# VHH binders against Ni-sirohydrochlorin a,c-diamide reductive cyclase complex, component CfbD (cfbD): the designs that were tried, part 15

Target 1, 370 residues: Ni-sirohydrochlorin a,c-diamide reductive cyclase complex, component CfbD (cfbD), of Methanosarcina acetivorans (q8tjz8)
Amino acid sequence: MTQKEISIIHPRPSSIVAALYTLRDLNVDVAILHGPPGCSFKHARLLEEDGIHVVTTGLDENGFVFGGHDRLVEVINKSIELFNPKILGVVGTCASMIIGEEMHDAVLEANPDIPVIEVEVHAGYHNNTRGVLFALESALDAGIIDRKEFERQEYLLIKATEVEKRFGAASKEYLAPSRGDLKYKVAKRLIELLKEGKKGLVIMNAKKETGYMFADITLAVSEVAAALGKKENLVNMANIDPELGLPRVRQHAQYIMRDFIAHGVEIHEIIGGMDEYPIAGEKVSELIKEKYSDYDFAVITGVPHAIPMENLQHMELISITNGPRQVLPLKEMGHEHVLVEIDLHPKTLGVSEIVESEFGATLREVAKEA
Short names: E, the ipSAE of ESMFold2; O, the ipSAE of OpenDDE; V2, 0.75 times the mean of E and O plus 0.25 times the DockQ between their complexes.

## First folded at step 4 (VHH)

Design d19 (from B28 with A97T K98R R100K Y115S; framework vhh_brivekimig_d4; at its last look DockQ between E and O 0.01; V2 from the best seeds 0.00; counts 0 for: pae O 14.5 > 2, unsure alone 60.7 < 65, placed apart)
Fold by ESMFold2, look of step 5:
Structure d19 (fold): chain B 370 residues (1-370), chain A 126 residues (1-126)
Amino acid sequence: as target 1 above (370 residues)
Amino acid sequence: EVQLVESGGGVVQPGGSLRLSCAASGFTFSSYGMSWVRQAPGKGPEWVSSISGSGGSTLYADSVKGRFTISRDNSKNTLYLQMNSLRPEDTALYYCTRGKTYTVKYSGSSYDFDSSSQGTLVTVSS
């Protein structure tokens, strides 16, 4: 059984879905799904909540037999008239009978004055990394990103896959979901550490929009520490560099930092962009070795398993993930306390500000009793 | 009582510069993050820039990055916005806000508009 076969055991989203989320990150205004209505409808609704207009050519069986060229031209022109988009996406969906040259010919005939990203991803491809790469290659061809950004994204995709295979749920043959440790007990322990005058790191290593909820944990810990007169005992680190990432990713970082500033929470160390969660752990490790080796505990949110253990092993670790199957791997790595933020993804779509987390709420409630 | 008084607005030609000031009183200024917000005619409020209480962290909306600079002088309890390379679309009523120290529940705003004054008008016209 190879590492590749271990990854086959765990389900992966379709390449079409991966392409759609990549278009979201590129701030595509309108995404046209070329194919039958209802294909990927669930995901189209989620994308619309995230601020992208998703339309379909709505081909029936007759449209497939006689070609969908004229229908696609019509939908392109109508979409431009209705939405006045700055960037248009056209994605081949489902049905292997959709012809890639048909899509390109229709775009050329419509001849819009705006950039168009054409993505040829069919339902028969099961590898979600190929969907991401197809969308990025199309964006490069359309001039939406330059080659340097494409190569950076390709590298990050590879590193993200490596992290999950080595340290994630995919590193095991089978993992049952877990709710993690009891939030109330961990909150009491964290408050105890602060009252004892222990020095702590609060490290957000979040993946893109998930940061809207994980950032609330940074807020809650900072608020409680301030109330105890221990704010100076904390160092906040976060991967919210607003200059790194695809346009939507940069926007998330900007909004989260805006909210930290509005709440009076200082981020002492910026450890990378919000797409750099697979590699930001190296900077965290270097910072701890150089500046923070005498710290007693760490609160790590987002993708804690991407942070090397070498300089963390002497600390009491409180780690918060949104992956219920990540609990056992994290405990085996040496994380003493592991918490799960369930339903994070639906709650962070379409938001432009920090959203209250379950642990943040718990910590605030327990602090009232202290 | 919290007081915020904006000044420095006026009429300027495109490409010109203005410096806005916000005099703060009634609270420990250095303990709060501060922001500039603007409202153009017929539009809702638009966040422009924020600065941490210490002044160590700044952030800008994409529409103003590279042209505007937020700063503060904690010894004078004053917030500033240096606006360079002004454009007609920068025409708006500008006001400063004090940051909040806690999260308002979902659908709330991070801005403390209750502590804002009437603002200072900036008009960019050729």
Scores: ipSAE 0.000, ipTM 0.368, lowest interface PAE 12.6, mean pLDDT 80
Fold by OpenDDE, look of step 5:
Structure d19 (fold): chain B 370 residues (1-370), chain A 126 residues (1-126)
Amino acid sequence: as target 1 above (370 residues)
Amino acid sequence: EVQLVESGGGVVQPGGSLRLSCAASGFTFSSYGMSWVRQAPGKGPEWVSSISGSGGSTLYADSVKGRFTISRDNSKNTLYLQMNSLRPEDTALYYCTRGKTYTVKYSGSSYDFDSSSQGTLVTVSS
């Protein structure tokens, strides 16, 4: 039965943005948006905070009519001059699509002496993962990644899409945003669970740089447990395999692991790479079945909805996400406590160390009173 | 207040069967996963089985897998444990719980049971 494609009416990240973030993950130094200066402005600015230069060709109504080829050539040359990039990205937009010129022609004319990742994309794709795929395909063609990594990424994209359609933001026509449950209340409950001597899984299933803040929750839970003499009641899991993912993604995993070590926190189970959040749940389920079936509760951070419920249903679940629209799906899945770290993603761009979370901070404060 | 009352224990011969029941009150029973835990004389508490709130998922310790069956009737707020092919090593006090609350006290492990939970004794002996 062809799952009737639900028409989603709430906002979602565009394929253009997805492409830009992929370029970042590939350590592109400069990304050129071939379009109006306002295209993906917010995300472009965020990416600048993460160390990538994002520039635009500044296409306007005249460009729409007369073409943008010359302007793109000019901006390519200027970008090289200004930033001396090792890798250059060129990303299409709705404007460039409408104009209908081949971006490749401009790249050929500019003839940069560096690899160029060309991403012909627009915001009109139903599946925002198309931007990622196009960027990766181009990277493969440019020799920046190999076939093995490409296939791996492609697989993950498929899985990510499945998760989002089934349990995520693409699961309904409309999902109302929610701030979730009160952090103070949930913190108290977590402390109560610990005081009662209950066994808990602390599972970080984070998407890329978001892990920097979600990791703080792992820290906080460990700290509080230790203070209560219950550290042995916890098992930490995290998708922070430093050997998996694109260069920037691997770096995040490395830095987070470093910080865990620095704080004396042991990760008992590595459940995947920081790009494997869609499939990390398989490993979690296996582990629970094999080793942790008698645990009482789980604190799940990052992408909780990617964790299959089959082996979690007997546990009290505390889930922390950065997506306000994930609250309802998680509740429907049976997650008893659902928290939202607001603006987590912007707060983790450009960082290289664990960032304090609101819930982590709350948990620490509540513990002082306990 | 959460109350859990276990029943159904007794003395059985090896190879025999028993069915334990746990009557729950003081909370929305169907919203919580439930577990059976047992404590043998001189031993620490041992997890036996768990079941999801809806009853759709069940888990078993390796020691009881294939012999025990956990189930629940949410309309009756009751948890069950069907125990077949009982062995002497199954002899223990059996508790039902919403979770496994254990602490390492002194030189051993203890299980913090709800004050209302007294457990039900299962003795398997020839």
Scores: ipSAE 0.000, ipTM 0.227, lowest interface PAE 14.5, mean pLDDT 90
Fold by ESMFold2-Fast, scan of step 4:
Structure d19 (fold): chain B 370 residues (1-370), chain A 126 residues (1-126)
Amino acid sequence: as target 1 above (370 residues)
Amino acid sequence: EVQLVESGGGVVQPGGSLRLSCAASGFTFSSYGMSWVRQAPGKGPEWVSSISGSGGSTLYADSVKGRFTISRDNSKNTLYLQMNSLRPEDTALYYCTRGKTYTVKYSGSSYDFDSSSQGTLVTVSS
């Protein structure tokens, strides 16, 4: 099976947007959108917030008709002069496929003294994984990632699609996010479990930047347990291997681990990299069966539905997810308490440290009343 | 009163080595994770490395991994940074920070430098 035969649903809304976020994950400093103005500008704004400069060739009627070769060469040279990037990205936009050949020729003429990742995709493609795969192939060709990492990323895209499709298809209905009173009641229950001397697992299985907010839940639980003299009753697991993933993904794991270390929070089990959330659940199941089968409850954050129910059935589960559409499937699986953190992506873009979560804030507030 | 005093900076040629020290006082040193942060002229602070209170866990920024080694001696209340294969890009004022001074972004501050700490200057000649 080749990349052309793979049908993977990527979380991003278009192939161009998927390519831009993949360039972000590769630590591209400047991404040039080659084509007419207006394509993907909403997401370009979010990427600017994340510290990546997004510029456009801004092809008008003349440039679109005659091709944008000279304009792209000009924009490449100006971008290098103004931003001194370490890695440059060039992405085809809403224009026709004629731009693809011109992009490559323009990059060759500009001959920049830095790696260039070229993504030749059109917004009209109904398979947004094309943007991801082409960006990864260009990164491999540029020596930014190796073949083993390329194959790992391709495998993870397939696994991510399987996980998300299972629950997106099962629940077409949008459920309202968990209300504040529910978060208060669950926080109170968690404090009761800790005070009773129950043993708990705090498991973060998070996707990339959302980890910054979900990590606050691990932090809050650890803080409250320490205050109650129950630190020894908790085992923290997280998919924050600081050595795995694309450069920006590794950096997210490093920053989260840095903050856990700073706060005296021990992560007892590393269950994978931040891009491995679709498969990290297998390691969680193995660890529970081997070492933690006598634990009474679990707090599971991020993507709880990617963690198999095997060996969790006897535990009281508190699950905090990033999407309201996962609530019904999680309850059907047997998750007792299901909460939602909303707007995680826009609240975590441009972030380089753990950020406060609604549940974490609620837990800290309820603990003052205890 | 918490005090952190950095030392060991100096001028070194590219490819050379330098060892930084941070003498800590006014708190139970072994109870806190510690970090090294650097600030190059005209730039914001950059996290370099962290170590847990016990010394059992260490972490490095990609830019220094394999070249720098963080360590601590809890009996001497001292944090160290061994810097090898130094590059011009490593030129910066280096600070040590007590772990629990970090705050979550929405609490209003991402870095707390002790106002009494002056750092130690590392200059790598071209």
Scores: ipSAE 0.569, ipTM 0.809, lowest interface PAE 2.0, mean pLDDT 81
ESMFold2 (binder alone), look of step 5: mean pLDDT 76; pTM 0.769

Design d4 (from B28 with Y106F S109T S110T; framework vhh_brivekimig_d4)
Fold by ESMFold2-Fast, scan of step 4:
Structure d4 (fold): chain B 370 residues (1-370), chain A 126 residues (1-126)
Amino acid sequence: as target 1 above (370 residues)
Amino acid sequence: EVQLVESGGGVVQPGGSLRLSCAASGFTFSSYGMSWVRQAPGKGPEWVSSISGSGGSTLYADSVKGRFTISRDNSKNTLYLQMNSLRPEDTALYYCAKGRTYTVKFSGTTYDFDYSSQGTLVTVSS
């Protein structure tokens, strides 16, 4: 989900961009933009870096009048020849009924042997939810996902909207990014807790590709604890169920888990899929009540504000988020140590392995002083 | 010195089976997770499967789930990949990979291995 970046930086094409990212999550290999050239071009370039080909029919005024249908048939056939895709996406970049009707007729004429997800996007400023839903409805119609998965995704969109609405996506009042000195201070405190033999929970509740960077924090904490002879004092939890979610979302969880396995990091509790970050907090709360109520501290990464405070109040909390708007709400909830990873989303697109975080790097460096 | 030696590749018909082996030496085998990675002609590396040091956890790419089985014998320092219901798209050079060091770097869409050998060729034809 790229709602915060789209809302702040690219308000106009947010529904189209959200549809394209949803097609990526569905493992669409080629997405055809049916409309004027240049629409959403910056995000099309980012998606190319993430392995989805984005092509356009390049419709100008004459194309709309004299052959949008024929041009789309040509582009569909050429895309199949050039890229040999398993799934094709077609996204209308105009809100008019004419474009939607034309897209469907062109797909019928081209009659490809592969599934085609047809998305008619209505341009809406600062609202990407409709783009996601339209893409999911089209995927359901094409047989790419079943109704149960469609309903699950719709439910998760509602829950994600509630979480972001409550804790800062709609608010621009205050942005307070973490500075290097604060990360050093918190890293030193974490090492102190480990040296004192305190028991800790390391909880990753992460969104899709941002999980690649947040996973480095789990990796760094495990590495440092092992160096101090305290690895057994840690319990790692993560929302990286490798079998849940849209195909690309499952792939992110699989790659993160692959790297944890490769580095000897045990994930003791799987708290859900990566698309389940809005609801995984209930699972975390139950696990703490059932098994981990005597733990002294918690390191919570990703979306800490989605985790209820109910069973965390007695713990010393170190929270690392990608949203500076969450800093004040998290502190008000009782999270004393709140850090922000900067430029996280741009650094994790196109990534298929755990990448270094600023806090992880700081923790590793401070541990050498111990 | 870490050494990984793959074997078991060959030419097989669609629907056939092959069992790949990887003999490991130069490190404490049971302490490291292991992976199988493949590279088809003209394409980048694709992760296939991973197994924890104890063998208690296994993980599969969606493209092979239900068809391939990863296993290990820590007493013999050997990793295995049982491949069933082989398809033409499974044609690739298959590599055995040891887990990486704790130094992780941004690498985009490419797989970077701590160590891999020459691999073993699997061709699924006709």
Scores: ipSAE 0.332, ipTM 0.718, lowest interface PAE 3.7, mean pLDDT 81

Design d5 (from B28 with L59Y V104I K105E S109T S110T D112T; framework vhh_brivekimig_d4)
Fold by ESMFold2-Fast, scan of step 4:
Structure d5 (fold): chain B 370 residues (1-370), chain A 126 residues (1-126)
Amino acid sequence: as target 1 above (370 residues)
Amino acid sequence: EVQLVESGGGVVQPGGSLRLSCAASGFTFSSYGMSWVRQAPGKGPEWVSSISGSGGSTYYADSVKGRFTISRDNSKNTLYLQMNSLRPEDTALYYCAKGRTYTIEYSGTTYTFDYSSQGTLVTVSS
């Protein structure tokens, strides 16, 4: 798989796939794909790994549907019997095989005693934002979220688009992920800064499940600083507010915070929810200006380009991102030490605890030598 | 063996009404969705309407919505199409079909219905 293929599959899914990921974030237990077998199946399998059961009606590819309505009623009833879901999702898939009235009538006939989120989308929309918005609007109609939360999510989607366009996250330039030598050299530099008694900020601005791996960098830095007798030189910030976001997003923050507590790691500043990564940088800048302007270095993980450079220019920056296409834009912004964690989504789907990062592992290993 | 026999066609004046019937045999009628499909002279097939096996859901092509009503009597294994406010452009051979599809899929290059090749002719003329 090439880097472009990974980017298309995970960060830029089709409207159908974006809708499925949004249903996941809403804690939908079972999602029914009403359409032909195989459409979006790769993503359905990944969602199964993330604890969401995906069931298909298995409609004929020829456009001949033998009792599509009756088949959907049957599949709804069987899904409830097999999985006992609290929330059910029904998603139209693969072009014009499905009419929204058919899905709605099937849901009414099945009359399940649980909320159902109905999303009519097709692969031809070519805009992942539309898939997200359609799923959120369907959740609003089903009473799963309120108007205030819908408007907050819409605002965050606008801000995420602004961040992506402003900083060129879709750069054509591909740089190989930094492995081995560069991570080793940067780990040595970080240990040198700690030994010299420099004060550092460890800032995690992470997107959803990627937080499980980026959190390991915070753990590793805290562990190494403690071993050097320099724990008091660090301030940890993270966008893991356990009360903000869609239900699954809040759950991610809660699990990460649980593990920080279990490891004796203090998060000094909560900079927002995990869905607030596009705007958390404003709070980080405010905190640095008010409390941390005398700090010497910063380790920034997740989405570093969402954090404004204005108050970071005097610091030595170590930035770790999940996309090699962000390396050049980050360097152009002034981030001199830029590292990449790869395979982040596959390693963090279905996970409910902090997962070892390559930089964290490298830092722990280098610290044993020093 | 599956058999579908259409009836009820004929010549009618613009604004008139006709009721088409389809007698089904050779399968468990109530377990299958059913459709009406038409073919105007010199044109390809056009999906008209579909109904679920239970009769709980009905769907219509935009060209007939509000004028045609699909229904079924599972005790008699019979499918119906009530056609009101008929127009000259409704002139076609009408077929009943076992199963259903959607307007855009029916208009595509690949579709399959188990339906009678005989059909019933509806002519709307003065």
Scores: ipSAE 0.000, ipTM 0.113, lowest interface PAE 18.6, mean pLDDT 77

Design d6 (from B28 with K105T S107K S109T S110T D112E; framework vhh_brivekimig_d4)
Fold by ESMFold2-Fast, scan of step 4:
Structure d6 (fold): chain B 370 residues (1-370), chain A 126 residues (1-126)
Amino acid sequence: as target 1 above (370 residues)
Amino acid sequence: EVQLVESGGGVVQPGGSLRLSCAASGFTFSSYGMSWVRQAPGKGPEWVSSISGSGGSTLYADSVKGRFTISRDNSKNTLYLQMNSLRPEDTALYYCAKGRTYTVTYKGTTYEFDYSSQGTLVTVSS
C-alpha cells in the first residue's frame, strides 16, 4: 500500500493474532490453534522467527462433521514429544465452536506435566484488547501470572489506548525525503552539544523487542561522550526493569541490561518495565523536576510522545522513533530533531542482544571525524 | 591473551548444591563484566547470569533466579556461581565469558565473544 492508502485503511489484527502475541510474551513455547489449517498462517511465520512454534490440529471438511477432540489430544501429545515445551498454549477457533468441541476436556485427557494456557476467542470482537485480555485471563487461571500482574496489564492496556488515541488523527498521510542526511546533521549537532559541555539525558522508553535496537543509541551516545571526556555530563534512563513484566518482556530487559553491563554503560534511572512505556513518562517528569531540571538536552528513543512535554520544553530534543507517521506530530509537540529507525520489528525479532541502529552507526562515524 | 578456566562441576542429586569457579587471566579483570552461559545436551547456549566489573550489579535469567548467585573476587581474578536447589534441567556444560557470548554491535563494529575453554559439566540426576 501507498502512504495515502495506509492513512485511510487500518487493517485490524484479529483477536486470535493478539492472543498469540500475548502467549509469546508469556513465554509459551508452543501454541496449538484448534481449527482448520491456514488460520493466522502469516503471523505464525513471524512468531516462529521469535522462537514460538505454532501448530494447528488441521481439521478439514470431513473432520468438522464429528469434532476434533481426539485430534487435539493427539496434537498436544505430539507437541510435547517433539518440542519439550515449558508452557503450552491452546487457542480455539470458530470452527471448534461450530462442532461443539470442548478444549478443556482434551487438555484434561492429555494430562501434561506442564502448564497449559487455554484461550477461547469469541467471534465478533474487532478490538485487539479483547484478544489480549482473554489470553491474560487464561494465564491467570493457569497460574502463570497472579491477580496483581493481571490488573497491572489491564491498566497498561487502558493507558496504551489513551496514548494511541491522542495521536491517531495526527498520523494521517506523510511524505518524507532522504533520511540519511538528516541523521548525519543531527549526529553533528549532538557532538557539538557534548563538546560545549552541555548536560544531557539519554532516555529509552521502548516497547518490547524494539528495545534491542534503541539500546544501541544509548551505547553509541555513551561511547562518543566517553571518547570526548564528557561521560559525566550524561544521565541514562531506561524502562528496562529486569524484575517487572510478563516473562518474555522481563527477558528482553534482562538481555539489554546484560549488554549494558558488558560494555560498561551505567543506567542511572530505571523508569519502569518495557511494557510500561505508556506510563514511564510520568516517572521521567518526576525525576527531571527532582534531579535534572538544569539539563540542557535530551535524546529520547522509542515512544517519545508518551513523555509529557511540560518538563522538556527548556531542553533541546533529539527524538528517535520507529514510526514514520510520528515525525510530524512530534515536531508539532516541540521536538526539534526527529529521526526514524525503519523496519525495526523485522530486524529485532528472534534476537537476544543489542543490534545496530542507523543513528548509532552514523553517530560513531561522525565522531571519528571530530 | 584472554584465558578462562572453569571448575567445580560434578554429579549432584535434585535439590542439591554446587559452586562453580572461573579463573581469569590476560586482562584487567575488575574492568569487565562477566557472565555464565550453559549448554544442555542437544540444545543451544543459554545465558544464565551476569555481574558488573565492580560487582555492584547482578542479573539472572528467570530460570535460575532465586536459586543461583553470581559473585566475583577481583583480588583473585575469580568469578563464582553458587547453584542451589538444582533441577534435572540444570544439567549442562557451564562456561564463563568476558562480557557475553553472542554478537553485539558496538562502535559500528560487530563483536563476537566466545568461550575459550571446554567448560565444566554439571549433571543433576535422580
Scores: ipSAE 0.000, ipTM 0.448, lowest interface PAE 10.5, mean pLDDT 79

